# VHH binders against Protein EARLY STARVATION 1, chloroplastic (ESV1), part 22

Target 1, 368 residues: Protein EARLY STARVATION 1, chloroplastic (ESV1), of Arabidopsis thaliana (Mouse-ear cress) (f4i9g2)
Amino acid sequence: RSEKSEERRFDQKMSAHGAGIKTSSSAVPFASPKSRFLSKQEKFYPRCTPRLTGPQSRDTPPKRDTGIANEKDWGIDLLNENVNEAGTNEDGSSWFRESGHDLGDNGYRCRWSRMGGRSHDGSSEWTETWWEKSDWTGYKELGVEKSGKNSEGDSWWETWQEVLHQDEWSNLARIERSAQKQAKSGTENAGWYEKWWEKYDAKGWTEKGAHKYGRLNEQSWWEKWGEHYDGRGSVLKWTDKWAETELGTKWGDKWEEKFFSGIGSRQGETWHVSPNSDRWSRTWGEEHFGNGKVHKYGKSTTGESWDIVVDEETYYEAEPHYGWADVVGDSTQLLSIQPRERPPGVYPNLEFGPSPPPEPDLPPDQPQ
Short names: E, the ipSAE of ESMFold2; O, the ipSAE of ESMFold2 at other seeds; V2, 0.75 times the mean of E and O plus 0.25 times the DockQ between their complexes.

## First folded at step 7 (VHH; framework vhh_4orz_3)

Design f02 (from c40 with G55D; at its last look DockQ between E and O 0.83; V2 from the best seeds 0.00; counts 0 for: loop humanness VH .164 < .165, pae O 3.3 > 2)
Fold by ESMFold2, look of step 7:
Structure f02 (fold): chain B 368 residues (1-368), chain A 122 residues (1-122)
Amino acid sequence: as target 1 above (368 residues)
Amino acid sequence: EVQLVESGGGLVQAGGSLRLFCAASGSIFRIYAMAWLRQAPGKRREWVALITRGDSTDYADSVKDRFTISRDNAKNTVSLQMNSLKPEDTAIYFCAAERYGSSWYPEEYDYWGQGTQVTVSS
């Protein structure tokens, strides 16, 4: 079938890295997506949008590398009243549109809308579902799901959701946003998967990350990364990208950093494994003392090495640019969800035990 | 932080049927997408069926029209009805959960049951 599926590919030939250098440079291996793990997709497809996308936008796989869209970009379409309609278009294709409400225990309510279409011969189809959930514990959720297949045999799924809940461990309100996309070819051994998440609480705790996978015939690739801010000045960031062929060639690049108050470290590795299990690697590290001195070191399996202390000002992202205040401001539809009304004449009471809930454990802070 | 327990596996002759169940505990079940995967002897684990948080379903081509996945959010269970079983369906069947959405790729599931053996004899 068609090679229209969206996938991320890695060049299987990697540049020789350790050829002849033994200098005292950390050679920060934080490669941009376009430099080390450049997608074959970028070289094959122009960056510009096609002149005409046609009327069948629901007949193609989703784009890769999009992250998590905001509420208004999700395409949520919740109907005010119950609908159950179906019909046939002039071209012979069919469609449906429905909506409803599901009810459950503890005030659970799910408002939902669903629509879809199918070509006259059934060779292509698509479905979109939207929902709004709540219960009497303060839980709220918005979600969207889109899926389809086309006449070329490609199939795909996309999901997005936002959730408001009380975290079990911290007992703080938490907003979580996430997205998942996947696609596969019906005619070739090709497909990909991407998962993204963002988690926030009111004390500045923030966690973000992604897992990505792709395959094209004999090659597979992975990308994983994470960011963690504890809300008290500690930062952890990392990435791990790698690829392999069915014949056993593997290569990758990984790094991490940890910082608090200008003190911390960075470290990483670029590596390659031949089909015969011979391994080349180059490791590096930086130790930042918070006093204008940085220890930079590294080595490779081909004999490169360095170990130096330099005068260098430490820079790193100590706080997220997008945090609790931002996500609250961008989650107005989620926060506006109206829970199911309680029965008349019964007002809610807080159901706590004989004593208040225990306070969460907090790490000690430095004096200010 | 969800625990999954499968049941309903066993021995059946070709052409027969089995219904697998997966019970979930320890967390809010409705925020998970659920799937069944299987692993035959000497083969890699493969996806069989999924049901999303929006209750949409999808199936591997090899089981389409023979297997049906369903879930009951009130009872925290997911089931797999398997009809017209073939010897190649012999495998350990796993229930799995994913918080952000079901995947065709086994590596993306966070929570797994211990598995239940299904054996289909000629």
Scores: ipSAE 0.439, ipTM 0.738, lowest interface PAE 3.0, mean pLDDT 77
Fold by ESMFold2 at other seeds, look of step 7:
Structure f02 (fold): chain B 368 residues (1-368), chain A 122 residues (1-122)
Amino acid sequence: as target 1 above (368 residues)
Amino acid sequence: EVQLVESGGGLVQAGGSLRLFCAASGSIFRIYAMAWLRQAPGKRREWVALITRGDSTDYADSVKDRFTISRDNAKNTVSLQMNSLKPEDTAIYFCAAERYGSSWYPEEYDYWGQGTQVTVSS
């Protein structure tokens, strides 16, 4: 039970004849269970390596924990002409390649290319699609999709996209990147999915995160995390990971931090639940006052506790390592998409999209 | 931020057909991946069909070759044509959307309709 600082100070005077020795910070159970968890988590990864790596170069499933690729990693090269080709290889497998254009309201245009292949007996197949989209609101999108299956029944799906649009609230340009990846085994109780996203605007607002799930036989695991930068010095980061077995064992680790101008907090929990529902937990926290003092505290269900103030400088990532300038530099193909030309004399629809960005108030030699 | 409304459910005899519709509003429809999911009494919600932002489709094994998902980006609708219906197809059917990807896993969808009941009698 926590006491007020004045009451704890008052209680310390009353019990000055005996002070307990701090032994909890040098050999806590937290470190030991974490090592055990790391070993089991490494075992849980499904086998998602490319088993079908023969001459079919596009029959490659996605790999876990690979994030969001840059646009250059895909090599997107859309054709100007419509293509519709198909054929067979010497081994009896088939292939196709096609491309086209779709048009829609408000200047919408989608240019796309699609290719794929199939084994002779149809037991394995793969498909890859590329596209670029735009309209007269300033929306642009570049995307890739891959899918396939093999003769053992394994199947996979991967999408990737970059989007440019104007945010309705801030009236700022935003670039958003995302990827979804999933795979499952046809012969084992194994599968996984991951969703990744990143969002950026020109004023430094940044949001990143991932949701992940996986299963291998009797074990399942989840991971979620997020990072939020408001572009004015505020940062929030968090992570929540946990796993379970069919027999009822569960374990996890979570933490978060919030900071602005050297002031903020960190806190977290590591926990374990046995099959008979016994729960172990260790919590911790830090309060950073911005004056070189840090309040560190924690406790566990096995009786460990600490509550101290130390002299310590506050360090945290105040700005994203990868932000607006970086994503603009890595999104040149997206930004180069040319929308359809409006016919001369045609005015915008009465249901307008976002307003154009205003002119800068600063001298033109400032980069952005 | 997208709003989804399903329609087209009802009672049908085994072997019959239904077509479900999902109308989307409130956001740029074409930036969403779309799916149909269903929940039978006493069972968990399960994935039925998906259509990606690239217009590729996939189906649960139990409905493959009987159900067809399609999307009309001009009208902001997604539909599910359900043929050769069986009593096992009886469920509440939900339209769902995900802004950045499509998944076989119901937990990844952020936007859901209220559902439409489909009942298949023998």
Scores: ipSAE 0.394, ipTM 0.730, lowest interface PAE 3.3, mean pLDDT 77
ESMFold2 (binder alone), look of step 7: mean pLDDT 80; pTM 0.817

Design f03 (from c40 with S56Y; at its last look DockQ between E and O 0.68; V2 from the best seeds 0.00; counts 0 for: loop humanness VH .127 < .165, pae E 4.1 > 2, grease 24.3 > 24.2)
Fold by ESMFold2 at other seeds, look of step 7:
Structure f03 (fold): chain B 368 residues (1-368), chain A 122 residues (1-122)
Amino acid sequence: as target 1 above (368 residues)
Amino acid sequence: EVQLVESGGGLVQAGGSLRLFCAASGSIFRIYAMAWLRQAPGKRREWVALITRGGYTDYADSVKDRFTISRDNAKNTVSLQMNSLKPEDTAIYFCAAERYGSSWYPEEYDYWGQGTQVTVSS
């Protein structure tokens, strides 16, 4: 009976009131209810335990609204040897651990480790795979994929990756993180999906965002947001959230802001559509001139309106709280991935003949 | 740019089987999660099945236990085996790809094939 209290009854509708100004990140809740998926997990624990013992079982779906973990939170520790182990725990459940090494063209290398478990009766199972990839273009990738199901019939899938690559236009290094989570209930018509990303380059360009969607019985919701910093003082942030019922009621809230040097704008809309297709809407805007004056305006379909100028200082996040220096500091495992050794020798120059072997790093001399 | 090309569609009697294929070109296939979606006449495009880079699969309830998705990373292909077909399965079937992960939601896919028609006669 009390199971119904975990549903999104109260938080499915957005308020029809409010300015709609939201700078929410994944950590700040947008009125979503606590997931009905029970979890003892307060943080990521490594599923790859020491070789002499089986890996920890994980039979609980991931939690919503947790953002992108840092690489340290995963505890990725790839084995240097190929292993293929399996065993049975005291409760009759089974487990396995394996690892491997894939090679390919252009110096491609993928080192991976995989583990998993299964209950005695097969009603629950889980897998977790870790990898690191590199090639001779300077590409590096560190990643995780998890999946599982439990005895309640819930199933889930999750991935996380961190990538270093060179932008083909600027020749500039980029670090990108992304995560996706998806879970489905075995006992309700319910499921949810989240995608998160963060992208950084060495000159301060930063892009972050999320897509979060779900369904619980007759209600569905969608949330998207993004923020973009050009590395030169321009910022754009936006959010678009909405929900609907099977009976045709829809409601939502969206806003955006654009700023540079204290000059910019914010605007948004809160809206509601009834089953008979009647639409209520309230829009608002702010124009910030960088001189202590702000023009605020808005209106609604019910006749509400305002148009005023106030004395107000402009505040906005002009630079990301977490940027290039932070992600470099938090990506030491990614950056430490060692590519395959290049053979000494000549790189082909399109049929112009062989070149001498690359010189040793012995400045200022250029010998063999 | 990744290009996806579907094949294997056709006409089949109810209760029959059909296998769809999707070939990917112009990119590294192993970094993409893949999915099949379909669009019946007059309906919105809906998700059918997905397969992640690591091989995890999931299916829409309407096709679960009848359809099987698989991928062949060596050949850059994904396939959809469709068994016990029903007239309600009649649709254009699309192959789609998303970098790293996959989704039940059509709006999340970056790359799409042209589609292949599947018709199940009563």
Scores: ipSAE 0.565, ipTM 0.811, lowest interface PAE 2.2, mean pLDDT 78
Fold by ESMFold2, look of step 7:
Structure f03 (fold): chain B 368 residues (1-368), chain A 122 residues (1-122)
Amino acid sequence: as target 1 above (368 residues)
Amino acid sequence: EVQLVESGGGLVQAGGSLRLFCAASGSIFRIYAMAWLRQAPGKRREWVALITRGGYTDYADSVKDRFTISRDNAKNTVSLQMNSLKPEDTAIYFCAAERYGSSWYPEEYDYWGQGTQVTVSS
């Protein structure tokens, strides 16, 4: 939810740049499409799998545009002992579950569980793997992978992970979350991929973003966006969305903003390219001086232009809505991972910020 | 920083087999997803196979059931066993790594090896 709120707030600010200025567009039919090739309704079942019955069938792809789940949403529960079980449900479907651990150098340990199932005729199947990893450098990881196919030939893969490590330069603790989701149709030329990430450190550095790609028949699309907070008041946000057809039509929009202490800029472009390579473009910009004045300017390839100074208060998010204190509070399972015992003499020193910190109402400690 | 070095390429006749290796340097090899990609002359770089941090594997349709990807975390290596090779498998093969998960899209990989040539003769 919090990833959705942050992503939607970012999108809301981008949408605000498209309001309030009289614009003209070329006669070419153009829109910045929001790709939605999945059906209007997806069937979602939170399934309970009792220990005696084994895991239940999963035969639907992941949902698009859902961001990064919290660790509580997964309910990861690794066993301390090896498990190797298999069976057949009353409907003829089969299941398995297994667990184990891998050991390696420098105290590395990966505890894992794997489970899966198949329908009685083999037309659908699914697999889910859970893990926790640690080593003696202070690294910890919690993660999930899921994959499957259904009787219609659709296939999918999804992963989620949460990582704790020490930043190489600052020696600060970092928590990173990420998710990847992929699905494709078994019967038509359609598929999509999403990658989401969030990175945090104890002094307020925050990076978030997504890459989203897809294809539906003759149309392909790309969306990338990012947010960066340096923890000292500097903010960078950007997006770049575009699409194309197999006939060569391309269209898109992009924008960015950079701010520090109420001073900064926003700028963007909406564009279209015809199959014969003719390019229409409209660019715009804002310069914010930090004194209640904003210089707004722009132009298009069809002759539109403007250049005006207005009285306008500068608004931007100087601090992330969801930051270090929030992610530490939401990462209890990750932080509870116990590394292998090691001989005396070496223990990594990780730096955590204040905990539990309130909403950011004071500046974080500043680096040099 | 992760460095990747491929080996095992060469010339082989159609129907033959070849095994590629990718040696990875870096103390965190275990937390990377690994993939093989290839680029034939005049073609776009395309994904061939992946193996995730959790052990999930996937293959391009053109190589499914002929190629097998595996990893050895103790030796920091990933390999690609290629059986029943065809002339259309001729390409430069690249090892690639991505910190979180693996992707069908080449542009998502953060680290790349230099590539190793595989040539399948008729």
Scores: ipSAE 0.332, ipTM 0.677, lowest interface PAE 4.1, mean pLDDT 77
ESMFold2 (binder alone), look of step 7: mean pLDDT 81; pTM 0.835

Design f04 (from c40 with S102T S103T; at its last look DockQ between E and O 0.59; V2 from the best seeds 0.00; counts 0 for: pae O 4.1 > 2)
Fold by ESMFold2 at other seeds, look of step 7:
Structure f04 (fold): chain B 368 residues (1-368), chain A 122 residues (1-122)
Amino acid sequence: as target 1 above (368 residues)
Amino acid sequence: EVQLVESGGGLVQAGGSLRLFCAASGSIFRIYAMAWLRQAPGKRREWVALITRGGSTDYADSVKDRFTISRDNAKNTVSLQMNSLKPEDTAIYFCAAERYGTTWYPEEYDYWGQGTQVTVSS
């Protein structure tokens, strides 16, 4: 198969070129995430709770993710009725739930729902806000924000949003998703940050990427990657992973690829720096000529090298696994947001481009 | 893409107040999370305050209850009201923007202003 998820493609590319055999006696292990099989399911709270009871507590930090959710994974369902209530639980903790809407210039409307809680001694608290936004430019947004602090001093923030807007140059519709999570420990020198984005337009332009950072005691690590499709067969993908210790040991692995019509290149480096600033490095590259021949080359600071031309079929993912038609089909709540009624006149002309016909309406899944 | 321009810096006596102002242009302002960061002489750039796309705010411990961040989506501006200023608040203050979300980490902000100097005399 020619198409794979961007995360699996990254892993496969790294494994194929970053073989686990070390050729240096001073190599320090890459601080890759250890396999953690979380077989346990976490508690999930329904968004529709009885009015006379408070919301379930949400006083724990979020988990690290492998990617960005879509709107159905969140199940956003804003409170329909005006709500402004608060209370106390049997353990003395307080809670609130509220909803409302804000109006502004140029037809701006934000319909929102907010809830939260606080422990009896104030040592922990949490909030969650959900919203739908629109204005007369054709802008629409769905969003979620969660934050909190617990009695151990941990703190966290999580956002997710999905946006429809008109590109100011092309008048094309764009759908963008983004998410961020971050957490830090109150009891250890530990914390992490993860950010993802996905951008799509009606002509097939697609951009995706992530930035990740983590720290545990004396180690820090970073992971960044990006993926770009121009909608005409041009593809750029890249990664940059690295780590360091407080003592000055650093190591990393990076690669990129660029392709069009079977012609392009791949290249990368794995490297290590000792505390005394000695640097080891191994580079590699592939030049793909589009005629069944591939130039493969590489070298290292320890003297290894290769430079060969082989007969090999060029393989790369020329089209995104998930593109405009997919994101439009997965964004029905976003697209159904109704803007404020405005004076008679011209609505913004959003060009959605080729897309599948709308499917018949189905009832949304509702919590029970 | 967004361009950011700060203003409002200057010399103030300890205990005084200043309001910093950041004007944004070139993009849809309301899709950005906004922050103020500062860099004192000889120190690394540090986060001071942030405001999310939804209007929630957070502050560094050193400025809590003295500084207030706010945004005006109609005028494409963000501001930082600084009260009870101390000499240790002396720094170049930067406005920053990030499209994807709120962060405490300066490295994740993609758009920066040129900075405005704040000097607090003892």
Scores: ipSAE 0.342, ipTM 0.694, lowest interface PAE 4.1, mean pLDDT 77
Fold by ESMFold2, look of step 7:
Structure f04 (fold): chain B 368 residues (1-368), chain A 122 residues (1-122)
Amino acid sequence: as target 1 above (368 residues)
Amino acid sequence: EVQLVESGGGLVQAGGSLRLFCAASGSIFRIYAMAWLRQAPGKRREWVALITRGGSTDYADSVKDRFTISRDNAKNTVSLQMNSLKPEDTAIYFCAAERYGTTWYPEEYDYWGQGTQVTVSS
């Protein structure tokens, strides 16, 4: 049994970071259209609590706008190396649990576990797969994949992963976290997709971002954003949100900010394109000089304009709230993955010199 | 980073069959989810079929029961068997990959082939 308060704490920490990103925009937030399907997802499915009220039903679509969970939220446990079992519940629904162990090139190892359930009449089903991966390059991965459908024909996929690898350019260790969720309705022309990622290295470099998409009948919408911290005080953040109809109407908001040492800028645009290609737009900007003065300006295609200098404190986040030390502390299971033992004939090159250590004559070394 | 190359496109009569192949290189193929998408002239790219890392599949409604996606992890290939072809299936077909998951939405795939033309006449 895992301690759920820690999982809730970690999720809230990640959600708070994501929520802060949305509120930092100067533009009016883009509102997604609502549908019966989107509202229905929250109201149909049981909100299971672990063990005390029965297992969480995994035959319901995931929730939107949750950000990236941490590894404790999943409770991944691959201890049953050769499990292969199945059963039937009193209501006629069935379940299974199995595990496996895949080996491949360059020391690749994947330990995995899979679990699933199916209703009595087969109209709903779900699966979940967990894994630990590693190879001899120092690569490690911890992950989850979920999928399912319900009796109304709704279907969904969800993935989550933590990865440790050596960056090709810098040779620094990196930890990357990512999550993806999607669902579509069986009764409406509706669906959505969300992908989130976070990347960290030990020198303070941090990248975060999201891609989101949704559709309701003849309308579609997108949201994309990114944050980049170079680890030396330079920050870039941006958001680009837009929507369109099948009739050709398009509209959106975008903005960005760039700062270093209290000096920088923000700027953005709200725009609309009619089906006949007429474009309206309104732009705005702020220049921050690092001396308590801020130049604020803007204009629109319909003639609105402003251009003023005000006394205002410059505020921006020069460092991420959640960085390398935090992600290392939250990735203990990932970091504890044990690689395969090397055959005796394989020697790592642990130091530079005129030549690598000699390979022994036992057993075949097959590097290529 | 994976590289993808499609093959097997061509001209075929309505009601006929065609098999597309996608060869992957550059990493261990089994860790990617794979998909086929298509784009007809003047239309948006649309998802056709997907196959997960573990072999689970899904299909667009317009091709269900006519198309079959499969993967061979030992040979690093994905194939799309297309039966009972219709003129509406005429399009450029693309192989795509996603490292972290799989999706019905074309813009979210990270890796793409250059495409192969399928033309269904009559």
Scores: ipSAE 0.297, ipTM 0.660, lowest interface PAE 3.8, mean pLDDT 76
ESMFold2 (binder alone), look of step 7: mean pLDDT 82; pTM 0.832

